# Designs tried in a protein design chat: VH-VL binders against o27280. Part 47

Target 1, 266 residues: o27280
Amino acid sequence: MDSMNVPEVLEIKRIVEESESVKTFIFSWDFRREVRPGQFVMVWDFRDEKPMSVSLIDPVRSEIGISIRRVGEFTDRVHGLSEGDLLGIRGPYGRGFELMGRDILLVGGGIGMAPLAALADEATARGMRVDALVAARTADELLFLDRLEAAGVNISTCTDDGSCGFKGFAHERLLTLEENHDMAAVCGPEPMMFQVMRILDERDVPAQLSLERYMKCAVGICGQCCLDDTGFRVCAEGPVFWSQELSRVREFGRYRRDPAGRRVPW

## First folded at step 1 (VH-VL)

Design s38 (framework fv_acasunlimab)
Fold by ESMFold2-Fast, scan of step 1:
Structure s38 (fold): chain C 266 residues (1-266), chain A 119 residues (1-119), chain B 108 residues (1-108)
Amino acid sequence: as target 1 above (266 residues)
Amino acid sequence: EVQLLEPGGGLVQPGGSLRLSCEASGFTFSNYAMSWVRQAPGKGLEWVSGISGSGDSTFYADSVRGRFTISRDSSKNTLFLQMSSLRAEDTAVYYCAKDIEYSSAFDIWGQGTLVTVSS
Amino acid sequence: SYVLTQPPSVSVAPGQTARITCGGNNIGRKSVHWYQQKPGQAPVLVVYEDSDRPSGLPERFSGSNSGNTATLTISRVEAGDEADYYCQVWDYSSDHPVFGGGTKLTVL
């Protein structure tokens, strides 16, 4: 059966502790069901299911990895699991990143580096030059630096508090970097992505941005995944959008929606 | 009511210092970036300085960089502009303004504070 | 630094439509905001994000932005619309807001 809507119960093969709050769970995967960087899967702990980005895609080892930040009851329970325990996985879902050109820029904030780490692996394997701007509040929240370095990525860092690299925000750091990229991929807090998108638009760098903000949405029809002005549903149309598509969305970078559909500032 | 109130202005000699304040009410102050925008007599609007909602990022126009310092106190719902090394060309009405949800538009403005720099 | 160009003045008769332009290199890629300022008063936001209108502002105010020109349109102009109008964008290369020079709207 090749249905993406049937959960497959998979054994946790390995767990990598990325930080105090982030773990990557690694599973054996049958690549007859293709997975692309930027896509997500629904993770089911046999009580609740939540969407999670795929952070590792390794066809040679027949493995995928899913990086999960501890932020609530579901993620706390999943973080309590051990190698050998079981999780339900269904998918993949959504539109993945498209690679184009020779030189690419990745801009990631916090857990947003997860789908970008998978993209970096694919881009470097294709012989592309990859520059990554990795942003976080503090040095201990910077993710995947060793993995990106091992892949041959040129890394720039910034932290809000200056504990590692440039002191400041991703968009401030981006202004100090060269403008020579054929495309960019951006994932992180929506206000960060909005500011980065504006700089890249001015530089004529086409950008793809991953909007995973409504991650509690179920696959298919979900009011919380609907973007203002476009009718896009992140689960169905996204999560990856080109900057030209997002420039028409008033909601992007400014507010989100609560369970009642009310606009709430970031 | 969403409001920004700027108490007082001042006459100051060239090379002097002055601190402007702007008291916010009717909205969650720490959720919004704030700016100072000035207008010289008979001239247009000129942006001077901005600060993020958290206070962690500050921005300055080249004309005031190194001389002006923007800050905020969320416990008092107050925005400040500390001006030093004042010049005659700094003479203007200074407005505090609230950003609208990361759009960089200014939806609420203070009434303006006149700062005169002359001997 | 990014430069916004506005005509210094525009005249219109009551009840007619006024159009105020804001020129900038590739301004269609930026979000343009518009402010009305009457003598002795603080500016008032009348259009933001190219075409959005703040709550409580009359529907007579609208905006557009394409290519190298943004436009503020005021329909059914009233005497009370007489004011200076400023366009504004955020310029990420200089890392600050930029205002146009202003347009004086005269309602005759």
Scores: ipSAE 0.005, ipTM 0.417, lowest interface PAE 14.6, mean pLDDT 82

Design s39 (framework fv_acasunlimab)
Fold by ESMFold2-Fast, scan of step 1:
Structure s39 (fold): chain C 266 residues (1-266), chain A 118 residues (1-118), chain B 108 residues (1-108)
Amino acid sequence: as target 1 above (266 residues)
Amino acid sequence: EVQLLEPGGGLVQPGGSLRLSCEASGFTFSNYAMSWVRQAPGKGLEWVSGISGSGDSTFYADSVRGRFTISRDSSKNTLFLQMSSLRAEDTAVYYCAKWSDYEYFDYWGQGTLVTVSS
Amino acid sequence: SYVLTQPPSVSVAPGQTARITCGGNNIGRKSVHWYQQKPGQAPVLVVYEDSDRPSGLPERFSGSNSGNTATLTISRVEAGDEADYYCQVWDYSSDHPVFGGGTKLTVL
């Protein structure tokens, strides 16, 4: 198989504790294997493999970072590792984000900020204006705020409990923001992404959404690919999809715009 | 490892009150929303109540609103459910559960039986 | 209030594929999560966000979700898979979790 499909055993160079439940594991990386924001790698602890989004892409230091939230046995084992320990990494895989325009919006929920943090780094390095709406249940679950601020990102926060920033959900906060953007990138819980997509569609802002459940299809783990009503294979080329692609999939609701430009549900 | 320990339920007469507790370990308790989910004998799962990590936001099923109060003590890593005006229909095993991203429950306690009968 | 509908029971022979459905209006727009509950035990998360599996769970468990139906698929069923299975969504309209009624999987 090609080199991307063979796990490389890499030493954990550095661990950044992002929160009690999230750590970023940093590895030396040979950038002859190109990595783009929104792509993922398969992380192998020599017992199980799991797809993880790349959260740091630093060709100057020759490093990548992988941010992992503690949600089960695999992630608990990985969180127990220390600098100097080994993990198998293969990839990168999947469709990454595409940058367009000059003014972009990032909307991230919880660990969904991980791939968006890598995108923010690239966008700001290109001289783009980046606005980020960072959402979480509580203040302690807001991720990458210091890193985003250091990169020159304009940050808005919201928490469900009101412990930091706007009290409410990401889509409620977005409704209070009346700025136009050339594109948006969205990653987080699916219900949040659906509500955000609706608002961005109303504003005629093209959006890219990262659906982690489609990462397995990109590496060939999926035995059956999904098809929409048009016969298009919607799960073949994830994890990042344009809102126009997702609006054609009934899972996210398919809408029309009437002659007045109003969004009309099916 | 994540552990949720429920130290025990009880038998209460209709109209009575009972407080349930759930002791958490293996994660930073105050960073996560928590919930109570119950199961009546021979029946399915029913969500009862939830609380944000900070404790500032609480959520209740209509069937218990006004009768039950959820709370937490971050200094003791403990979740509580104060139940009042108990009815026979409240008889169930009550599970403490860690509420991930306000969507799913990744860890569950062992369950505490609450019996409301005369 | 949002309602999830599951068949009360499904029977399957060892080695066959079991499919447990969860019906809901436009459920494909929601993330569906699945729990396994064995007699006398607490529920255990087996699939979350439609198709993701917690580490340590056999690859025989998979999920899908589209339109009005989500499905938990258990391939090459073993006697140890005999349990009650519950689907669950978080409903933004009601602002709380909703569980299905449960499906008893019997391995005969």
Scores: ipSAE 0.000, ipTM 0.384, lowest interface PAE 18.0, mean pLDDT 82

Design s4 (framework fv_acasunlimab)
Fold by ESMFold2-Fast, scan of step 1:
Structure s4 (fold): chain C 266 residues (1-266), chain A 119 residues (1-119), chain B 108 residues (1-108)
Amino acid sequence: as target 1 above (266 residues)
Amino acid sequence: EVQLLEPGGGLVQPGGSLRLSCEASGFTFSNYAMSWVRQAPGKGLEWVSGISGSGDSTFYADSVRGRFTISRDSSKNTLFLQMSSLRAEDTAVYYCAKELGTYYGMDVWGQGTLVTVSS
Amino acid sequence: SYVLTQPPSVSVAPGQTARITCGGNNIGRKSVHWYQQKPGQAPVLVVYEDSDRPSGLPERFSGSNSGNTATLTISRVEAGDEADYYCQVWDYSSDHPVFGGGTKLTVL
């Protein structure tokens, strides 16, 4: 793994404005450190370090991209940066998505489309058929539609407010989609993922779900990963889990952890 | 039948203490976060305090922090609010509420209990 | 702290559509819940997560949320819909739920 735990200071090569609240930061990357869709890196702004999913993996251009939603002080500072500025990057960490079969369904909510966009690129490069359900509360939070279309992905959208595509939630839209996928990958708000998982389980479609709260657990940082049924901390391999693994977690879909590690209802 | 029953309430002098209780039935109590929400006479709803399903995490509005303590007893399916150092502005109907578990909506409410703080 | 603004009152005739707004900075990026409260009674959840309805509630109740305004829409209003209505969001900065000031719906 040779020095992947040492932060490397990288220049921001390009910034893509994905939406009013989301930017993708692109860096040159040495692919002797392999990166797989679903893995994350630790992003260091020389004050704080946060886990961020890799949203672009481009070995041809020797680039990776990290998509960041503006949600707090750290992300506000990072959003204030310009091309040419520096960030510390450590990783990659965690287990990524595993591709199986010929047909895959991607279900992404908001920023959860970031790791799924990287997965879509890999799946299409392997010749798989890719169907993506892109969900958000409003049209401005639908991410990567142009990139997915360029990759040959079959796209369905839904927004809670009906501003784009189907009016309703991801699980409601999923009920109108065909049932014949070899696997699925899901990433988004935990309550959405729980509802989607139940439908996929009923359809006997094996699903992998990516949970942001397990990213720190994968690098050995406890307190924000998970609690078992007894309320004790459990370090688990993440951030990607099979639906069978998540069905055992009583907190899944009900509670999350804040930065202090407290259980907070969704 | 899913319900929350609040048996208490009362008149308390300023600086006094009172404990409210809320008895849950018809659902798996320990799986859900619970809140206390109050409403002063003729005023709107104000969130007061919350507790996670396990009881490991507690939350308080700035107006009550350090004076009120939320707790729960899973063996009795009961939620409590211990109120101390009561002030006239704490006069309100207090509701217990079960949180939905998605973005902190509250789907089941108790009938409310009146707390009056006066000299 | 985060502030939710509701009109203090709205009047509608039976059979018409009532629209109650809830204003907040970028509220479209939050999930909004709506409660109905009749005199002397506890609040009842009528819409959650912007637009979902609890089981057993009439389809006449619907919601939307975009930009700086969330809206509760009550179609084919009945006399029994007369009540106070409150919107509510979770505010991460204050680490708790925040309620709007309430809107009194009068059915004429």
Scores: ipSAE 0.000, ipTM 0.388, lowest interface PAE 17.5, mean pLDDT 82

Design s40 (framework fv_acasunlimab)
Fold by ESMFold2-Fast, scan of step 1:
Structure s40 (fold): chain C 266 residues (1-266), chain A 119 residues (1-119), chain B 108 residues (1-108)
Amino acid sequence: as target 1 above (266 residues)
Amino acid sequence: EVQLLEPGGGLVQPGGSLRLSCEASGFTFSNYAMSWVRQAPGKGLEWVSGISGSGDSTFYADSVRGRFTISRDSSKNTLFLQMSSLRAEDTAVYYCAKLDYGDYPFDYWGQGTLVTVSS
Amino acid sequence: SYVLTQPPSVSVAPGQTARITCGGNNIGRKSVHWYQQKPGQAPVLVVYEDSDRPSGLPERFSGSNSGNTATLTISRVEAGDEADYYCQVWDYSSDHPVFGGGTKLTVL
């Protein structure tokens, strides 16, 4: 609809502080505009707009939540807002996750747990068995553990510094988890997602991966071209892609390109 | 031009130690993972050890785990393999090799250095 | 651990096409690299990621990969192509490379 292309000015109903660097902003939402886990909205602070994944979808309470990590000028301004303040919300946009099978694995790194938390809610409500591997650099960056536990999710954690759970990276922890799943959903830094995807491919587990950098492409605003070195272009069908679509994209998770087109490591 | 230079090799008695080095030039050394791959006389290629570009992650073949240590010095563009508790079956030409991005092909190889473990 | 299988030797006449196979369980889901090694020399990358060629390599070298078999194809073989050829994949589960046993290509 037309309403999806014009920001609606909404009042911040509640703010949940998830960590020192992450807040979830909760808005009343009219679910005649259906929202699914893995979709995103454009958040407008009346100066700039940025894509943000939906982290809470609650039709019973008529609420959505948007979790935002403080990483730059825009997010710093939004973090300074209070309940009762206004933000423009446009959307939802993009391809969401699809649930398949009975047993699913979620692998989230940092803020990547945000869209996966919404997916976990839907999966558990459908009676699926959900295992979540929650990864972060440090213990205080692990997100949504209490919410996942309350939903009945079986949680494994890892931190790069060993401050909580397994000491190491998500893919290293995944190698110690040998349970087969019917599907996986993965969201986090691209190098983590690439390593996880390859392990899941070797285990014959179909995976869906959410790529934040393709969110603007999905709304027709592409400040960066998403083109691999084989000439393959990732069109505006994101941000969620199946592993079969990504497994041969050379740029995915291995390197990126600067404005001059040079390979730059992550 | 990418170059990997391996100075020296040697004859070592069983149970002895030896350190191999590989000097890199022609690329940004710290951005690329590196490996040591060996080849026993008349045999095939056998991966021995690998290290990430940052040096934070190291990997070892089961045959050398606990005996060999891979390391790197990004300020000197140099890769090392510290070998200890050497056995006759460690006799081989040892190659340092650079991994490219993507699915990690070994795009450049050093000239190889012969390590002989014999009494 | 993952295993790659190559025939120990392949013989071909000059001008003919040589095919060197690399077998692995579901290898078509992996990216295969190929190395040429001449006596007394270091290996040289000749095909990477199934079918790509490094700059400066002749178009006579090509690769394919599907199902359980990857293949290095050398068209219009020359005497200078005589060498050992190794296939290799990266095993992401173990985070290390796996090499095939090598194939000796003899050109008459």
Scores: ipSAE 0.041, ipTM 0.604, lowest interface PAE 7.3, mean pLDDT 86
Fold by OpenDDE, second read of step 2:
Structure s40 (fold): chain C 266 residues (1-266), chain A 119 residues (1-119), chain B 108 residues (1-108)
Amino acid sequence: as target 1 above (266 residues)
Amino acid sequence: EVQLLEPGGGLVQPGGSLRLSCEASGFTFSNYAMSWVRQAPGKGLEWVSGISGSGDSTFYADSVRGRFTISRDSSKNTLFLQMSSLRAEDTAVYYCAKLDYGDYPFDYWGQGTLVTVSS
Amino acid sequence: SYVLTQPPSVSVAPGQTARITCGGNNIGRKSVHWYQQKPGQAPVLVVYEDSDRPSGLPERFSGSNSGNTATLTISRVEAGDEADYYCQVWDYSSDHPVFGGGTKLTVL
């Protein structure tokens, strides 16, 4: 019996260079195994295993894409791989995004755009109007712009250095936008998400936010991804949370736990 | 016990410069954002500047932007406020205050140090 | 800029209840913090996140926040409660904290 908890060894079908630090790895996928935007998979390079968001869901080509940012030893190894090389993939896991309404706002920062890109594809396919605020430190770190544009997404960009679009942070750009949406989906650095959430709450815009935490098991057993006060497991109850849920999580936007369980600032 | 000690205040002439320090103890300094809040004689509290725990983000009130620089040294558990182009209206007691990121309160304050800008 | 409005002064007799208000546009959607400052001393946090109390603070201190008004309530007021009280919020539009003008509480 093929269990979702057993890594499936898959061949890298294609690699897309998204930016200097981000690559999308594309795999053939059997869509009898359902996957939703906002869900994650565990990627195994036969030495270590890390959770990664699904950034592409293509039922037509029977493919999924996983976007990975180079941030450490594991991702360095993965970024060294070539088309035809093998990776272990298990999942998908976690709660994905829910779509509602007619107009949706996506707010993403850096690699946080990965799950949102997948969501954008679904939303546009459903005939929704999609606005996306894409944030990055610099222009060259903005992700998925061509893909989003091709999907019919209305894109607004912001960069810390002003090299593209609005000069400033995502929440600052958001404040300049007057239009309300039926729903928002947010993913990026947690300080960004925190600020964005507060603005959206004040505007009475329902919002879902995707959190990133250290995950070990991905199946809600080990507790490594538990959020303080609530006991929410990011791998099981998340990674996508409603703003109302996160409002109960005191640590949100303030600190995280490292692999040793120590409190560290953002 | 959390302690915030503020040396560095004093008398300075208009246009002059002064550097304030705040030495922190009793908590993991690098885990918390810090701010400077000032109070002019007989007036209310005014936020001046803030810095994230990591030091990567700095914030300034419009009244001091371009003149004041906030920084921190995690190895010394010390917060700094470099003040330049000082004006008479900068005369105040300056407090360092501990703040968590976001909309958390200032849960601990230093004793304050008086800065007087006068010719 | 976001503005917090406090009455300049409130007077109360010992043993009575003092209520200090802090007005702000939709302040009920913000987290309000309160500070006590006695003459010649630094401010001290007395209420945070609308109604939570720091450890060591007496139960006499409480807070509420709804609509356009946050309120600090001090029950069974003592002479030692005489101080200036400041409300404070985070202004997300400017991305910095904002203080009220302060209220002087006089115990008669």
Scores: ipSAE 0.016, ipTM 0.555, lowest interface PAE 7.0, mean pLDDT 92

Design s41 (framework fv_acasunlimab)
Fold by ESMFold2-Fast, scan of step 1:
Structure s41 (fold): chain C 266 residues (1-266), chain A 119 residues (1-119), chain B 108 residues (1-108)
Amino acid sequence: as target 1 above (266 residues)
Amino acid sequence: EVQLLEPGGGLVQPGGSLRLSCEASGFTFSNYAMSWVRQAPGKGLEWVSGISGSGDSTFYADSVRGRFTISRDSSKNTLFLQMSSLRAEDTAVYYCAKEYDILTGSDYWGQGTLVTVSS
Amino acid sequence: SYVLTQPPSVSVAPGQTARITCGGNNIGRKSVHWYQQKPGQAPVLVVYEDSDRPSGLPERFSGSNSGNTATLTISRVEAGDEADYYCQVWDYSSDHPVFGGGTKLTVL
């Protein structure tokens, strides 16, 4: 019996409304079970179970936070919950981000800022300099700006519609930013991550990218989370991959489309 | 309320051309990818073309590549499909569809426009 | 190009559970969407991302996806559920959506 494969029923201690569509659910956590930025948990509402990235890791308060975007029936039900209500949590699962060097770049799109917010907290606590590029379709969808600013992160924003910061996509904004980073971490829509990866590779900046959409078979023993050319199991070897690993995956960057239908040609 | 209106369609001779339009309302048009999906009489659904929210990326099924052109006008909230070199096998009901914003899936569909290619 | 295989028809008695399968190589690693199409009408999304339901749809509709088979499950089937059902995935090898051939559900 593995305790990570059995849901623990936890009380919702606090709910933070991050935006009209995003809430962070905060739970007391026993840190004898280590949780790292970039890892995810399975959230169970006693009916359905979905993978969610951990967005807050606070050993001082003994808390974790899980940020959930309202996009369908499961997330609508969870968004309807209140402080004091119960959710089942399994995990954590997956490979977390690895920090190296002194100067770190974070590039997040939409809800992809959630695991990067946890990473920013850890990096700043270690005394690293953190630059964050926060991207969204509109200003109202930019997430965690206050939290990042409070942590001392140097923030750049961009929105597709130009409602806040640079008008354009994350990779277009990245081309205007300082190049001197020891590593980068990237999380968001795959077309954004692919374009960002190409720029970082050209700059010789090692990057870690989180493939959150592949977390759906994180539970049990299964082979469904294999990537095409390499046989990588996302739930076992991911969701965080180094850019050099993803360069070998035929599907990533050649045969992909995000929810917006964007295509990135070679 | 999301609405997709398809006022076009008609009878076209083989080798001819026709432009379909789809007028969108009830959502921020430029933020969402759009698709055209067709259905030949008595047959299943066949995806034919898609366009990103910005209009910068276009996608085509092999059966229509080089003959069909998808485009959008964000100032008019209108999606277009320019069809050229039409063949009898292009006869179908053509649906415009809105893609949702997590993974590709068509959450709203127009009522469909019949295109008949015959002499 | 990627091929999705559906049975051409499924029959079920009222009140019983209908299961419509969608077969594809390693389909369990893809996100599957399901559409209901009634005669003379446009398709309607009934399940997305394997198992999520759009607001307003009955809880009788559910989905699963593992290995080489995705399944649309309709519990407590009603006469009004008679329709053609299509599965759909994004095919990264061809870089576009692919639909299954469709399954006609008949409620006897």
Scores: ipSAE 0.005, ipTM 0.403, lowest interface PAE 15.5, mean pLDDT 82

Design s42 (framework fv_acasunlimab)
Fold by ESMFold2-Fast, scan of step 1:
Structure s42 (fold): chain C 266 residues (1-266), chain A 120 residues (1-120), chain B 108 residues (1-108)
Amino acid sequence: as target 1 above (266 residues)
Amino acid sequence: EVQLLEPGGGLVQPGGSLRLSCEASGFTFSNYAMSWVRQAPGKGLEWVSGISGSGDSTFYADSVRGRFTISRDSSKNTLFLQMSSLRAEDTAVYYCAKDVYESGYYMDVWGQGTLVTVSS
Amino acid sequence: SYVLTQPPSVSVAPGQTARITCGGNNIGRKSVHWYQQKPGQAPVLVVYEDSDRPSGLPERFSGSNSGNTATLTISRVEAGDEADYYCQVWDYSSDHPVFGGGTKLTVL
């Protein structure tokens, strides 16, 4: 029996308020079940189950953290929980990030910084030099700046409205940053990731991009998690893909699918 | 060879205005953030203002916000600091400096400095 | 905002080792950069990212950064090293550099 397919009921050990809309839920974790940055777990509140990226991996304290943005009924219910309450956790699932070289770039948008914060911890622990471009619509949506700074990451910021750092989009900010990195890892809204990928391709920087697609079950297929022209399933083959794998996907950066499987433009 | 040349300097009455310029050569000007750092006579370095390579993001120290405006002209490879409502406390040598990255990190090349004296 | 503290002066004899400290809350989690300024001259970068040196600078200059204190070390001090030294970090909360108050190194 594959124990990762059975939900484990875990007590919420600690809750960190990252912003008005984002909380990190911390659980004790047995690291005989390995977890890598870029992997996700299914979070079950005993009514609904949703995929969430792992944002903290701490073997010293034997803890794992899951960062959740309040955007709907499921996340509203989870945000209403307190330390001591229970959640079901199943996983981890998916392909994690692969670290290469000595100098790496992280590009994160909004909650997409969650898996990148875990990656930054691992990269800096390995002695790598880490540059992070943290992007959001507004200053209050810039996440994990204190964690990144504590880890020794060199941080650049941008906001669409100019409320913090560079005024503009992540890809516009990226054009003004130095060009030499051995690899990049990117996570955020698909239109942002598409534009960033194109710039990194022009710079010959190999990039890994994380697709946070809607899923109904952890390892199964449903219409909402299948990529249009390649047949890739995010829960089975992703969520992390190399840029060369995504450059041929017709829907990447162009449209998403609603719960009924219909195409919705970005 | 990266160079920053600051022509000028000046004497201005309190409440007056003055524009500083810094001419850059030897690097792709629009790829790097630039800063203005001042030093009052016998005092330490005080960061005043910064601007991104694209010119879209500007930053100011609290002491000059609303009075100073930083800008750049990529066609002339020139950085500017427009100073208004000048006070005696603004008397200092003003250095332009090239940041190593767009967000700023540290300044690898500095101009020779230009003296601004605010006095009646 | 973030504050860096340096001693106002340090005296050292030629050939000895000078140590200039830069104090800041959890400064070991930040990258510290050091500038040398001689009288009437612009500042010159001498150490960046805690311990790296720009091309062309003497190996006598080195740096370290841990806990609440960063240190610039100048070995085999020469009369020409007499200058003011400034530490600097980048404050990501306010998107600007923070400078220490400076340390005057006197070579006797």
Scores: ipSAE 0.006, ipTM 0.396, lowest interface PAE 16.0, mean pLDDT 82

